VH-VL binders against UPF0738 protein ABC2521. Designs and how they scored, part 5

Target 1, 124 residues: UPF0738 protein ABC2521, of Shouchella clausii (q5wf04)
Amino acid sequence: MKQYKVSAIEVDEEASTVELEEEIDAQLAARLKPGKRVLVDSDQYAFIYILEDEEAFYAIRFEKNVWPALNEAHKLKTSYYVKLNEHTRLALVDMEEELVFLLENIRGNGNYGEAFEQAVNDAF

## First folded at step 14 (VH-VL)

Design v4 (from u4 with light chain S95L)
Fold by ESMFold2, fold request of step 16:
Structure v4 (fold): chain C 124 residues (1-124), chain A 124 residues (1-124), chain B 107 residues (1-107)
Amino acid sequence: as target 1 above (124 residues)
Amino acid sequence: QITLKESGPTLVKPKQTLTLTCTFSGFSLSTSGLGVGWIRQPPGKALEWLAVIYWYDSKLYSPSLKSRLTITKDTSKNQVVLTMTNMDPVDTATYYCARHTFSYKGSYEYFDYWGQGTLVTVSS
Amino acid sequence: EIVLTQSPGTLSLSPGERATLSCRASQSVDKSYLAWYQQKPGQAPRLLIYDASSRATGIPDRFSGSGSGTDFTLTISRLEPEDFAVYYCQQYHKLWTFGGGTKVEIK
């Protein structure tokens, strides 16, 4: 699965814009759809939003370095848009709802891993 | 060709820990979009989802049972393990493992291949 | 948590008759996450329908699904002897839940 790392999140009162480390070309950007799912990479300390086209899955990867900004967006309950390139934005549909559910599922008992749970508790 | 099989104890005493192993063939959890879930069915009752683990170490637990469950995998052995603590007679059920998929063509969720199930009886 | 209520609990029908099974959700669900399973006595469940209306591989065309929002239906157009089983609906909304089942039995 191709993963695109988030470089920054620009948080505003109503919406957050997710910036990527690399630009997605215009042909792929035109085909991408939100997968409406957030997954966890507990070994690498990341939240992963799934994107898809007719052929494959792709991921928007929120590593620990952007968790402070992600928490700011979470506290404000903003909508999320990813900037795929200079001309294309895509709504990350259900991002906040999925994140809320995951944070609750991670909490308690250490069954996602004690270190990972602690890192999540420290950041959120 | 795709098969899953549950193994583990068939009789457990109250308060003991149940460990079940799902061994599968015909697919790998290194493939994006695949997972293995655990579902149980008390005798004469409906199905209840317990947990799922995806093609990397992303997982989810039933919220009401989360404190008692741990799901892990060994991709090289095509195995998924479920541990459930503090067993009680009400946990008597047939336990199934099943392949979870969601398609990049439709963003849908289902369990398409099931093991034969293993009856676990919890009694004093 | 979304509750799925299946009705009726039991359908008593003869071979050749049409069976109509209802699944009602406690709140609106995305039809792409709605599935139906068949479970014959002593066997594991088998996926019948996904995406509310798409037949799984190897499922005969007498099985069809429909619905959206809170109301979903599984129809068996002409019951065969092998169709007497319990049928479950299932949804996903951050987690999976199953309905209580409808038993289709021979009259």
Scores: ipSAE 0.585, ipTM 0.860, lowest interface PAE 2.1, mean pLDDT 90
Fold by ESMFold2, look of step 17:
Structure v4 (fold): chain C 124 residues (1-124), chain A 124 residues (1-124), chain B 107 residues (1-107)
Amino acid sequence: as target 1 above (124 residues)
Amino acid sequence: QITLKESGPTLVKPKQTLTLTCTFSGFSLSTSGLGVGWIRQPPGKALEWLAVIYWYDSKLYSPSLKSRLTITKDTSKNQVVLTMTNMDPVDTATYYCARHTFSYKGSYEYFDYWGQGTLVTVSS
Amino acid sequence: EIVLTQSPGTLSLSPGERATLSCRASQSVDKSYLAWYQQKPGQAPRLLIYDASSRATGIPDRFSGSGSGTDFTLTISRLEPEDFAVYYCQQYHKLWTFGGGTKVEIK
């Protein structure tokens, strides 16, 4: 699965723009759609938003370095858009709803891993 | 050929911890897009999802049961383990493990291969 | 939580007849997250239909699924003896839920 790391999140009162470390080429960017699913990579301390096309799925990775900005967007309950390249933005549909569900699911009894749960609790 | 099989005790006492192992073959959780979930079915009742674990350490727990559940995996052994604490007679059910898959042409959430199930009775 | 209500609870039919099974959701469900399973007595569920209307591998053409939003249907065009079983619908909306089942039994 191809993964794209987030370099920054520009948080505004109503919308947040997610920037990537590398651009997605125009042909792929034109056919990507939101997968409406957020996953967890507890080994590498990341949240993963799934993107898809008719051939495969792809990932947008929110690693710990962007969690402060992600928490800001979460607290403001903004919508999310990812800047795929200079000409294409894509709505990350359901991003906040999925994140809320995951944060609640992680909290509790260390069943995502105690170190990971602690890191999430510290950041959010 | 894809197969899954549940193993563990068939009788537990109230308040004890149940540990079930799903051993599978024909696929690996190192493959992106695959997961293994646990579903139970009390006698004469509907199916109830418990937990799922994916190729990352991504996992989800049923919100009503998350304080009692832990799901882990050993990818090298093709095993997924479910632990459920504080067992009660109402937890008497057949417990299934099943493979979850995303489509590479879209995301959808279903269980395509199931183990035979193991009946766990909670009684003194 | 989305509740799936299946009807009828029991459908008594003869081989060769057409069966129509209903699954109604308490909220709109993305059809790409709706599946149907068959469960014979003493056996595990078997995936029949995914994406509301796509047949799983090895499932005969007599099984078809349709619907969107809150209303979904499984149709068995001509019942075979092996089709007498319980059928469950399933959806995902942050968590998986299953319907209560429809038992298709021999009249």
Scores: ipSAE 0.606, ipTM 0.855, lowest interface PAE 1.9, mean pLDDT 90
Fold by ESMFold2, look of step 14:
Structure v4 (fold): chain C 124 residues (1-124), chain A 124 residues (1-124), chain B 107 residues (1-107)
Amino acid sequence: as target 1 above (124 residues)
Amino acid sequence: QITLKESGPTLVKPKQTLTLTCTFSGFSLSTSGLGVGWIRQPPGKALEWLAVIYWYDSKLYSPSLKSRLTITKDTSKNQVVLTMTNMDPVDTATYYCARHTFSYKGSYEYFDYWGQGTLVTVSS
Amino acid sequence: EIVLTQSPGTLSLSPGERATLSCRASQSVDKSYLAWYQQKPGQAPRLLIYDASSRATGIPDRFSGSGSGTDFTLTISRLEPEDFAVYYCQQYHKLWTFGGGTKVEIK
């Protein structure tokens, strides 16, 4: 699965723009659609938003270094857009709803791993 | 051929911890879009989803039971383990493991292959 | 949580008859997350229909699914002896929920 790391999140009062470390070419960007699902990589301390086309899944990785900005967007309950390249933005549909559900699912008896749960509690 | 099989104790005392192992073949949790879930069925009653673990160690727990559940995997052994604490007679059920499929051709959430199930009885 | 209500609870029919099973959701469900399972006596559930209307691998064409929104239907056009079983619908909206089941029985 191709993964794209988030380099920054520009949080505004109603919308957040997700920046990637590498640009996605125009042909791929044109066919990508939101998968409406957020997953967890607890070993690498990341939240993963799934993108897809007709051939494959793609991942937008929110690693721990961007969690402060992610928490800011979460507290403001902004919508999310990812900048795929200079001309293409894609709405990350359901991103906040998925994140809220995951954060609540993670808290508890350490069943996501106590180190990961602690990291989430510290950041959010 | 895809197969899954549940193993573990068939009798458990109240307040003890249940540990069940799902051993599977014909697929790997290193494949994007696949997971293994646990579903139970009390005698004569409907199915109830418990937990799922994906090709990362991304996992999700039934919100009403999350404080009692832990799901882990060993990808090299094709095994998934469910632990459920504080067992009670109401937890008497047949426990199934099943492959969760999240298809490349579309995003849908279902369980396409099931183990035969194991009846777990919680005694007084 | 989305509640799935299946009706009827029991459907008594003979081989060769048409069976129509209903699954109603407490709120709108994305049909791409709607599935049907068959459970024969003493066996594990078997995936029958996904995406509300697509047959799973190896499922005979006498099984069909339809519906959207809150109302979904499983139809068995000609019951075979092997089709007498319990049928469950399932949806996903943050978590998986199953209906209470419809038992299709002989006589």
Scores: ipSAE 0.620, ipTM 0.865, lowest interface PAE 1.9, mean pLDDT 90
Fold by OpenDDE, look of step 16:
Structure v4 (fold): chain C 124 residues (1-124), chain A 124 residues (1-124), chain B 107 residues (1-107)
Amino acid sequence: as target 1 above (124 residues)
Amino acid sequence: QITLKESGPTLVKPKQTLTLTCTFSGFSLSTSGLGVGWIRQPPGKALEWLAVIYWYDSKLYSPSLKSRLTITKDTSKNQVVLTMTNMDPVDTATYYCARHTFSYKGSYEYFDYWGQGTLVTVSS
Amino acid sequence: EIVLTQSPGTLSLSPGERATLSCRASQSVDKSYLAWYQQKPGQAPRLLIYDASSRATGIPDRFSGSGSGTDFTLTISRLEPEDFAVYYCQQYHKLWTFGGGTKVEIK
């Protein structure tokens, strides 16, 4: 699975823009669709938004370094968009709803791993 | 061919911890879009989803049972383990593990292959 | 949480007859997350339909799914003896929930 790491999140009152460390080529960007799912990489301390085309999945990785910004967006309950390249933006449909659900699911008795749970609790 | 099989104790005392292992073949949890879930069914009752584990180390737990559940995987052994603490007679049920599929052709989500199930009785 | 209500609870029919099973959701469900399962006595559930209307691999064409929003239907055009079982609908929305099931029994 091709993975794209988030470099920054620009948080606005209504919408947050997710910046990637690597741009996605125009052909792929044109095919990408939101997968409407957020997964958790508890080993690497990341939230993963799933993108897809007709052939494969792709990952947008929100690692610990961007969690403060992600939390800011979360507190404002913004919409989310990812800048795939200079010319293409994609809505991360259900990002906030998925994140909310995951945060609630993670908090508890450490069944996601105590260290990871603590990190999430500290950040959000 | 894809197969799943549940193993573990069939009799548990109240307040004890249940540990079930799902051993599967024909697929790998290193494959994106695949996961393994646990579903239980009390005798003569409907199905209840308990937990799921995906690729990465992504997990989801039933909100009502989250505090009692832990799901883990050993990809190298093709095994998924479910632990459930503080068992009660009301937890008597057939426990199934099933392969979860997340399709990129339309973001479908379903359990397409199931183990035969194992009846777990909680009794003094 | 989305609650799925299946009706009828029991459907008594004869082989060769048409079976119509209903699954009603407490709120709108994306059809891509609606599935149907068949469970015969003493066996594990088997996936029948996914995406509300797509047959799983190996499922006979006498099984069909339809519906959208809050109302979904499983139809068995002509019941075979092996079709007498319990049928469950299932939806995904952040978590998975199942209906209470409809038992299709022989009259």
Scores: ipSAE 0.675, ipTM 0.910, lowest interface PAE 0.9, mean pLDDT 94
Fold by ESMFold2, look of step 16:
Structure v4 (fold): chain C 124 residues (1-124), chain A 124 residues (1-124), chain B 107 residues (1-107)
Amino acid sequence: as target 1 above (124 residues)
Amino acid sequence: QITLKESGPTLVKPKQTLTLTCTFSGFSLSTSGLGVGWIRQPPGKALEWLAVIYWYDSKLYSPSLKSRLTITKDTSKNQVVLTMTNMDPVDTATYYCARHTFSYKGSYEYFDYWGQGTLVTVSS
Amino acid sequence: EIVLTQSPGTLSLSPGERATLSCRASQSVDKSYLAWYQQKPGQAPRLLIYDASSRATGIPDRFSGSGSGTDFTLTISRLEPEDFAVYYCQQYHKLWTFGGGTKVEIK
């Protein structure tokens, strides 16, 4: 699965724009759809939003370095958009709903790993 | 040929920890879009989802049971392990592991291949 | 969570008859997340229908699914002896939940 690391999140009152470390080329960007699912990489301390096309899955990786900005967007309950390249933005449909469910699934039991749970609790 | 098989103890005492192993063949958890889930069925009752683990190490737990469950995998051995703590007679059930899959043409969520199941009896 | 209510609980029919099984959701569900499973005595569940109406691999065309919103139906056009089993619907909305099942038994 190809993964695109988030470099920054610009948080506004109603919407947050996710910036990537590398741009996605125009042909792929035109095909991408939101997968409406957030997953966890507990070993690498990341939340992963799934994107897809007709052939494959792709990932937007929210690593620990952007969790402070992600928490700001979460507290404001903004919508989320990812800037795929200079000309294309894509809505990350259901991002906040998925994140809310996932944060609750992580807390309180240590079965994602105690260090990971602590990192989530510290950030969110 | 895709197959899954559950193994582990068939009798446990109250308050003990149950450990079940799912060994599968014909697919790998290194493949994007695949996961292995655990579902149980008390005698004469409906199916209940417990947990799922996906490619890489993303996981989810049933919210009502998450404090008692841990799911892990060994991708190189094609194994997934479920641990359930503090067993009680109401946990007597047939436990199944099953492959979870996504659709590349749209999002949908189902379990397409199941193991034969293993009956776990919790003595009173 | 979304509750799935299946009816009837038991459907007593003869081979060759048409079976119609109902699954009602407590709130609207996306049909792409609606599946049906068959479970024969002593066996694991088997996926029959996904995406509310698409047959899984190897499922004969006498099985069909339909519906949207809160109301979904599994139809078996002409019952064969091997079709007497329990049938479960399933949905996903953050969680997987299953209906209580409909037992199709021989009259």
Scores: ipSAE 0.602, ipTM 0.870, lowest interface PAE 2.0, mean pLDDT 90

